# Ledger of designs, part 289: VHH binders against p49116

Target 1, 238 residues: p49116
Amino acid sequence: EGPLLSDTHVTFKLTMPSPMPEYLNVHYICESASRLLFLSMHWARSIPAFQALGQDCNTSLVRACWNELFTLGLAQCAQVMSLSTILAAIVNHLQNSIQEDKLSGDRIKQVMEHIWKLQEFCNSMAKLDIDGYEYAYLKAIVLFSPDHPGLTSTSQIEKFQEKAQMELQDYVQKTYSEDTYRLARILVRLPALRLMSSNITEELFFTGLIGNVSIDSIIPYILKMETAEYNGQITGAS
Key: E = the ipSAE of ESMFold2; O = the ipSAE of OpenDDE; V2 = 0.75 times the mean of E and O plus 0.25 times the DockQ between their complexes.

## First folded at step 16 (VHH)

Design N23 (framework vhh_7qbe_3; at its last look DockQ between E and O 0.88; V2 from the best seeds 0.80)
Fold by OpenDDE, look of step 17:
Structure N23 (fold): chain B 238 residues (1-238), chain A 119 residues (1-119)
Amino acid sequence: as target 1 above (238 residues)
Amino acid sequence: QLQLVESGGGLVQAGGSLRLSCTASGNDHAMGWFRQGPGKEREFVASISRSSSYTYYADSVKGRFTISRDNAKNTLYLQMNSLKSEDTAVYYCAADQYGRYRAPNYDYWGKGTRVTVSS
């Protein structure tokens, strides 16, 4: 069998909404996040192994790991997105809600901790200087995770995950041969993704745009969306 | 498309020092220095990751050259100390689009700056 990923899967370019507002409003943040989400989902869809699992299994996988994929996308696109500025804006918006007593103290703590974890994760990835190939393989590893409840074809999913891991290992050994522990340093970052709440991520990045609609519910539609439609959405939203 | 512009080249005596600069139109790339001496092929000199967390040097320059960057200024540097006649070359700035400080091939290149070390 051929490689799990090709060079076409390494390219991951996010186009931000234009123009950037002077003040980052909820709409801009949500639009930016939506574009990243769509890009991440369509990236997954472009992988032949992903297609081979079938539509039902594909949808289940994405539903299970969309938050992790999205978070890796945030890390990868942090500079283009000005993620630190976005997160600061989100915090500022939350401060308004806090002043209006719309959130409990416990909820405020949870949300702030989540934002901290996101920032910390992205900073750690930046410090590691994760490259485009490594991001692609990391996304594949989290995508093809067999340990989510309710999945079918878990044996096949596991095989794909192993393949992703092996290809990453080979790549790192070849590219960064002088750094014998680079692979380990990269992989130990993955558990942090599992500590992040998908619900809080959804609230922070998407509530202003999709309202009470869940990311879970729209994933099947995103996966069925034509690339041309996606590109049209990006250009139309500018 | 990333634009790279080298500067700082010139004539220097053996044992002397020189600092090269490369101005980039962006700061989101892993970057490196290459050089091409008279009658020689282009060779790797040094590279640095986006965050500067990682650096790599050719054996021939290790301990004498230091690569660094200022992302706020979109500038790459090469501090060259204890220069030798063998260091005479046109020095090129390069960048990798995938963020690899150990890239097998770089996508963007400057026009180069000439360094001449006299005996």
Scores: ipSAE 0.863, ipTM 0.937, lowest interface PAE 0.5, mean pLDDT 92
Fold by ESMFold2, look of step 17:
Structure N23 (fold): chain B 238 residues (1-238), chain A 119 residues (1-119)
Amino acid sequence: as target 1 above (238 residues)
Amino acid sequence: QLQLVESGGGLVQAGGSLRLSCTASGNDHAMGWFRQGPGKEREFVASISRSSSYTYYADSVKGRFTISRDNAKNTLYLQMNSLKSEDTAVYYCAADQYGRYRAPNYDYWGKGTRVTVSS
């Protein structure tokens, strides 16, 4: 069995809506996040090991990990997205919602804590200068996580995750041979992804996209899309 | 596509110093300097990560050259001190789209700036 990922799986190019407006609004934020989500789903679907697990297992895996993949994508694309500016705009929108009495104080605290955790995660990844190959392997480790409840084929999923871990180890050792602790520093960032709430991510980034429908509910349809439709969603072109 | 424009090359006496600049059309890349001397193949000089947290140098320039970047100005620098005749080369700015400060190859290249070190 060949490598888990090929060079085509390392490319991860996010195209932002253009031009970036002086005033960020819900539409720009939701379109930007939608492009990242579809890019992440297209990436996962293109992996032969993922394809080999079968459609029901694929849907279950993506439902379990889409928020973690999305969060890794935010960290990887934070500079091109101007993510800090987006998060500041979201905080301003939340302050308006408080004045309109739309959210409870407990919910506001949860959302603000989530924003702080997200900022800290992205900053930590940037300070480590995680490269595109490392991100590809980290996303594969997250995708092929066998410990989510309700999964089938967990033994095969675990084998794919171990393969992703071994390939990351070999890559880091070869590419950054002078830094013997780099793999450990990278891997200890992953547990923070499990602290990210998918419901809060939906509220922060996807209110205009999903209105009354959760991302969990649309994942089977996203995974069945034709390649041309994926490209339209990723770039915003028809 | 990413545009890279080097500047700051010139004629310098041995033992002198020179600072090269590379202006980029973006800053979301790991970057490096390469050089090609007369009749020689292009060789690695130094590289720097996107955040500047990590740098790497060829053995031939360690302690004499310093790579740095200013992401607010989209500019990469190479401070070259204690120059030797063997440092005479065209110096190229390069960028890796995958953010590898130890990239085995680079995706974007400038046209180069000539440095001549005279005795």
Scores: ipSAE 0.680, ipTM 0.862, lowest interface PAE 1.0, mean pLDDT 88
Fold by ESMFold2-Fast, scan of step 16:
Structure N23 (fold): chain B 238 residues (1-238), chain A 119 residues (1-119)
Amino acid sequence: as target 1 above (238 residues)
Amino acid sequence: QLQLVESGGGLVQAGGSLRLSCTASGNDHAMGWFRQGPGKEREFVASISRSSSYTYYADSVKGRFTISRDNAKNTLYLQMNSLKSEDTAVYYCAADQYGRYRAPNYDYWGKGTRVTVSS
């Protein structure tokens, strides 16, 4: 069968809320993050191999890997998001919350360690100058992870992951033929994504969600949306 | 939508130096320099990744030309040393939407700046 990803799956364009407020707030950060999350899920839904696994498997895969996809999206869209400014605002808010009565020292330490890991990851990807094709294949590799608990069709998922790995290898070897070790440098970045807590990502970026909904609870709904609804969410149009 | 404007072209003696600049309306792209000499097809000269971590040069300019960028100024540079008559061309600035400094095709192009090397 044909390639896992087509050129249409490489295009990943985030539209930010406008205007940007003078001082960042939880609502602006949440809207920006929600647009990226919806764009990431719409991207996954558009892959024929993903569709072929069926709705239940699709839901299980995205529930298991949304934080990895979201983090890759943060790195890829860091410039358009002004991610460094968003992270600085979050750090400033946390530092202002370091009063004896607001948060435990252990919780603050966990959150600051998460922000440090996120900054390290995004800086590593920026220094590697990961291109749009490489990002698309890295997202496919994390999406088609057969090793999450409770998955069905694990053999088919593994086949799609291996196909993503082979196509990334072919792409890098042909495009950056003079850089023998580029693929290895890229792939060793991926394990760090699994060390980052989805709960802490949710607290940092999605505290503005209406109705006390968790990302886990809304995933089945987002995956069932019509294309027009996806487009409305990622652009903020209604 | 990215706009590119080249500058710094002119007349220079063989063995001399010249620095070209390209001002962009943004800085989130891999960029490169191409040239087209009289009666010739456009050819690749040099490219640079967004963060300047990677550069690539055509064999004909390697060791003589240096590509660099200043993302704070949205500016790309080409420092040309030890110029030869064969370097006479219109020089074009280009950018790739996917961040590939080794792109097969570039998406955005400037209108060019003319370099003449006299012997």
Scores: ipSAE 0.787, ipTM 0.910, lowest interface PAE 0.7, mean pLDDT 89
ESMFold2 (binder alone), look of step 17: mean pLDDT 85; pTM 0.873

Design N24 (framework vhh_7qbe_3)
Fold by ESMFold2-Fast, scan of step 16:
Structure N24 (fold): chain B 238 residues (1-238), chain A 119 residues (1-119)
Amino acid sequence: as target 1 above (238 residues)
Amino acid sequence: QLQLVESGGGLVQAGGSLRLSCTASGNDWAMGWFRQGPGKEREFVASISRSSSYTYYADSVKGRFTISRDNAKNTLYLQMNSLKSEDTAVYYCAADQYGRYRAPNYDYWGKGTRVTVSS
């Protein structure tokens, strides 16, 4: 059947909105995050194995894992996004909001804990210097997770996940033959993705969506978009 | 399109030291040094991952050369100590777009800087 991923699935290029504003604002953060989300969904939809599962299964998988895919994308694109600068601006805003009584202390603590976890994850991935091939396989492992409630075709999903794991192992062992423990160091990073709240991710990066629309609600529509529509959203050139 | 510009080459006596630099238009790549001696094929010298967590050296230069980078300056360095006549070559800076410090092929290359080690 051939490999799960081809070289075309390794390319993952985020185009940032231009020009960058003098001061970071909600609009810039939301547009940047939306481009990454659309790029991530377009990436998933381009995988032949994913397409073979059918529309309903595709929608269920992406609904279950979009936050994990998005977080991996944040780590992979951290430099292009200047993610550390974005997170520092958010932290500064939250600290000022505590002093001004604009938000509840409990909610601010939850959001700050989420930002801390995200920073730790991105820093650990950066220190491991995960390459583009490794990111592609990690995203595939996350995408083809058979253990989400309500999934059908779980046996086929599990086979695709195992194929992703096998191809990652083969890649790492051939490319980084001198580092016998690299694969283990990479794989132990994945469980942390499931501890991050999708609701807090929405609040931090997707605030300003019209009508308080959830990411879960728009996923079926994004996955049905034609290639030209995806390209327009990724570049913001519509 | 990424531009890489090497500098620091020159004539040095055997046993001496020399530091090469490579300036890049960005820093989101794994980078390496290669060299090509007179009448020889291009060979790998050293490489470094984006965050400097991983380095890799050819056996011929281990213990003598040190690769490093300053991402704030978009600059890659090669510190060359205990130079030998066999180190005479044009030295090239290279970058891999996928962040592989052990890439089978590099995507971007500089024009090279000449190092001559006299006996």
Scores: ipSAE 0.727, ipTM 0.884, lowest interface PAE 0.9, mean pLDDT 88

Design N25 (framework vhh_7qbe_3)
Fold by ESMFold2-Fast, scan of step 16:
Structure N25 (fold): chain B 238 residues (1-238), chain A 119 residues (1-119)
Amino acid sequence: as target 1 above (238 residues)
Amino acid sequence: QLQLVESGGGLVQAGGSLRLSCTASGNDYGMGWFRQGPGKEREFVASISRSSSYTYYADSVKGRFTISRDNAKNTLYLQMNSLKSEDTAVYYCAADQYGRYRAPNYDYWGKGTRVTVSS
């Protein structure tokens, strides 16, 4: 059969809300994050291998890995998002909350550790100068993870993950033939994605989105959206 | 719709130096320099990744040319030292939308700036 990903699956273009406010606020952060989330879900849904697994499996996979996909998207879109500025604003707000005793010290520590892990991950990806093809395959490896609890069709999911891994290897060996260790440097970054809490990601980036409803509860609805509805969400037009 | 504009070309004596600049309308790209000499096909000169972590040079220019970029200014540079008559060419700036510093094909190209090295 043909390749797991076509050139259309490599293109990943985030359209940011405009204009960027003078002072970053939760609405701008939530809107930006929501656009990235919807773009990521639309990307996953467009993959023929993903479609072939069926609706129930698709929903289970995305519920299990949305935080990993979202984090890879943050790293890939860091420049267009001005992610360092967003994270600095979040840190500043959190430090002010500490001084006013609005949040528990233990919770603040957990959130700060999460922000540190996220910054470390994004900085490592930036230093590696991961290209668009490499990001597409890393997202596919994460998406087709057979090891999440409750999954059916795990054998087929594993085959798609192995296909993603082999195609990434072939791509890197062909494109960066002089850099013998590039693939290894890239792959050792992936385990860090599992160390970041989806609950803390949700708190940092999705506060106020759909009221108090969790990302897990909206995923089935996002995956069922028509193309026009996806486009409305990722551009803010409707 | 990325726009690339090269500048800095001119006449220089063998053994001399020139710095070429390429101003881009964006900075989230893998970037490279190519050249085309009289009666020759376009050839690769040097490339640089998005964050300047990786550079790659053609053997003919390695040790003499240095590629660099200033992403805050959306500008790519090629510092050319110890110039030879064989370096005479029109120099083109190129960008890859996927951020590759070893792209098989580049998506965006400038119109070029001419460098003439006299013997």
Scores: ipSAE 0.750, ipTM 0.895, lowest interface PAE 0.7, mean pLDDT 88

Design N26 (framework vhh_7qbe_3)
Fold by ESMFold2-Fast, scan of step 16:
Structure N26 (fold): chain B 238 residues (1-238), chain A 119 residues (1-119)
Amino acid sequence: as target 1 above (238 residues)
Amino acid sequence: QLQLVESGGGLVQAGGSLRLSCTASGNDYSMGWFRQGPGKEREFVASISRSSSYTYYADSVKGRFTISRDNAKNTLYLQMNSLKSEDTAVYYCAADQYGRYRAPNYDYWGKGTRVTVSS
């Protein structure tokens, strides 16, 4: 039944808040991250195979994988976001927190280790020069993960994941025919996404805007938004 | 809208060298060089990935031409050595929005710079 993704699902364009402040602050970082999260959820919701799974399954899948989708989005949009500059600002803030005794040393170490894992992942993707088509299929493989606890329709989800894997293979073999091992180099990067804590990602990128509300609690709301409301959130125009 | 401007074309004797430049308004693109000789169709010359990790060359220029980029300057280069009369063409800079160094088509094009190789 037709391809899993169409060319419309390859386009993934992040609009950054404007103007950029003279000095990066928590609000700008959180707004930028929020726009990427909303863009990622809107991308997922636009896939016909995802829609076919139904509302309850859609919510469960996105709750399980939002951190993996967000991290792939950070890697894909690293240049547009000036991600290295954002991460440097976060590191500076954490170092100042040590100096001011605002956070425990153990917590700061845990957060810094997460930042280093994130930097390594984004740098590895940049060195591989993952293209827009490859990113779309990697996001689909992550989205249609049948192995998360509590999922229903796992056989259908697995079928969509296998279809994503097959279409990525066909694309890479056709497009980069001279590079026999490219697909393997790309796929071995995916396990690293599972090693990144969603709680630490939430603390680093979303605490300033969400307050006491978790990402898990807002996912059902975001997935039920109409297209116009989605567009307003990802552009900041609402 | 990405803008591409080529420079560095001119007259050069066979066996000589020439360096072409392409200044871009952005750097988050895979890029390539194409050429169109007198009475010929436009042909691929070389391409480079976003981070310069991957390059690809047409067989006719392999070993003689080197593609490179400086992302800090938003500039693409083509170093042409051991030039032949067959290399006479207008050279075009091109960019792909999806970052494919093996793109089947390119989204953005410059106006070209003329290279003439004399015998």
Scores: ipSAE 0.777, ipTM 0.906, lowest interface PAE 0.6, mean pLDDT 89

Design N27 (framework vhh_7qbe_3)
Fold by ESMFold2-Fast, scan of step 16:
Structure N27 (fold): chain B 238 residues (1-238), chain A 119 residues (1-119)
Amino acid sequence: as target 1 above (238 residues)
Amino acid sequence: QLQLVESGGGLVQAGGSLRLSCTASGNDYTMGWFRQGPGKEREFVASISRSSSYTYYADSVKGRFTISRDNAKNTLYLQMNSLKSEDTAVYYCAADQYGRYRAPNYDYWGKGTRVTVSS
């Protein structure tokens, strides 16, 4: 069969809410993060191999890996999002919470550690200057992870992951032929994604969600969303 | 769409130096320089990644040319030293939307700036 990803799957264009407020607020951060999350899920939905696994498997895969996909998306879109500015605003809010004794010291330490790990990850990806094709394949490797508990089509998922790894290798070897160790440098970044807490990601980026709904609970609804509804979420229309 | 505008071309004596600039309407791109000399095909000169972590040079310019960028100014530079008559060409600024510092094809192109090296 043909390639796992086509050139169409490499395009990943985030449209930010406009205008950016003078002082960042929870609504702007949540809207920005929601657009990235919806873009990431739409990207996954567009892959024929993903569609072929069926609705139940698709839901299980995205529930298991949405935080990894979202974090890769933050790294890829860091400049468009002004991610460093968003993270600085979050850090400032946390410092104020310490002074006002609104949060436990242990919780603040956990959240700050998460932010530092996120910054380190995004900085490492920026220093490697990961390109759009490499990001697409890294997202595919993460998406088609056969080792999450409760998955049913694990053999087929593993074959899709192997195909993603093979196509990434072919791409890097052809495009960056003189950079012998580039693939190894890229792949060793992936394990860090699994050490970051999805609960802390929700707290940092999605506190503005109406109805106090978890990301895990809304994933099936996002995956079933019609194209027009999905486009409305990405662009902030209606 | 990305717009690219080159400047800094001109006439220079062999052994001299010139700095070319390219002003872009955005900076989240791998940028490169290409050139086309009289009666020759367009050839790659140099490229620089988004974060300036990687640069790549054609063998003919290694050690003489330096590519750099200022993302705050959306500007790409090519510092050309020890210029030779063979460096005479129209120099084009190019950008790759996918951030590939060794792109097989570039997506965006400027209209070029002429460099003439006299002996």
Scores: ipSAE 0.626, ipTM 0.843, lowest interface PAE 1.3, mean pLDDT 88

Design N28 (framework vhh_7qbe_3)
Fold by ESMFold2-Fast, scan of step 16:
Structure N28 (fold): chain B 238 residues (1-238), chain A 119 residues (1-119)
Amino acid sequence: as target 1 above (238 residues)
Amino acid sequence: QLQLVESGGGLVQAGGSLRLSCTASGNDYVMGWFRQGPGKEREFVASISRSSSYTYYADSVKGRFTISRDNAKNTLYLQMNSLKSEDTAVYYCAADQYGRYRAPNYDYWGKGTRVTVSS
């Protein structure tokens, strides 16, 4: 009945681990990425429409789209994270691994191509100067994707996606009335998110996870966390 | 907290030009200029995106005013040309945390700089 998203869903503030090390390491990168992931999942959980789908359905949705949400979060928080510096450190590590013959050339090529795709995506979003409302609606569009295999309640998910698309259109047309094709330029960027491998994202950003835990396996637990626990994770407090 | 300090206001004759500056303690914000004339409510003048790729203007100033920014200096500018008596106002520098360009109100505000246009 009311709008899909409120102004509270536009606020997306990442708190980085402190202090930043002089030389980036896997633990700092993993902690930073984990905070962004937790913030993204807390954001999704706060949406009334998401909660209305029920726990089984909403967990399946996030498991299917976490990589798309995470990548949008990387683009939105690129400056706060110093993402270009993190990616440069990862590239340097990969180049040293080639030199020491620790990784195959084929694997390094796949990872480098993923990094270039990620940089291109983030650069395109920066050039478009995507605002907080636009990011919130883009995240809602990818969250409420009815086309993932194994989903139930697909008609209700599709309705929420259509509502997100309609509200984004209304927002862009009112706010950027002088730029007739802005919405089209924004939407054409979204298919690139599906081309990015979640396995490679895990290797780049979550290598420091203790116990060889996959993102897929921790998603149900993160979605069940209390607000205080989320705040503890994103601020570093216990 | 973000601090915004305006400068460059003063008395100028109709048809003249004036440049306003705003020094900010940060630059990762959509920024804009608002003004409040005598006995009027605060109104939007112009805004500029983080990257300077997008600028927006109120119809009353379009073609006469130019907004720009220098992110290396954390400075926002408003170049005002062909000034009219109706442009007399206190001009406020403002920044928006949500990245909105044409919101009716922004989150962070300077204290203002006075511009008086004599006829």
Scores: ipSAE 0.015, ipTM 0.482, lowest interface PAE 7.1, mean pLDDT 85

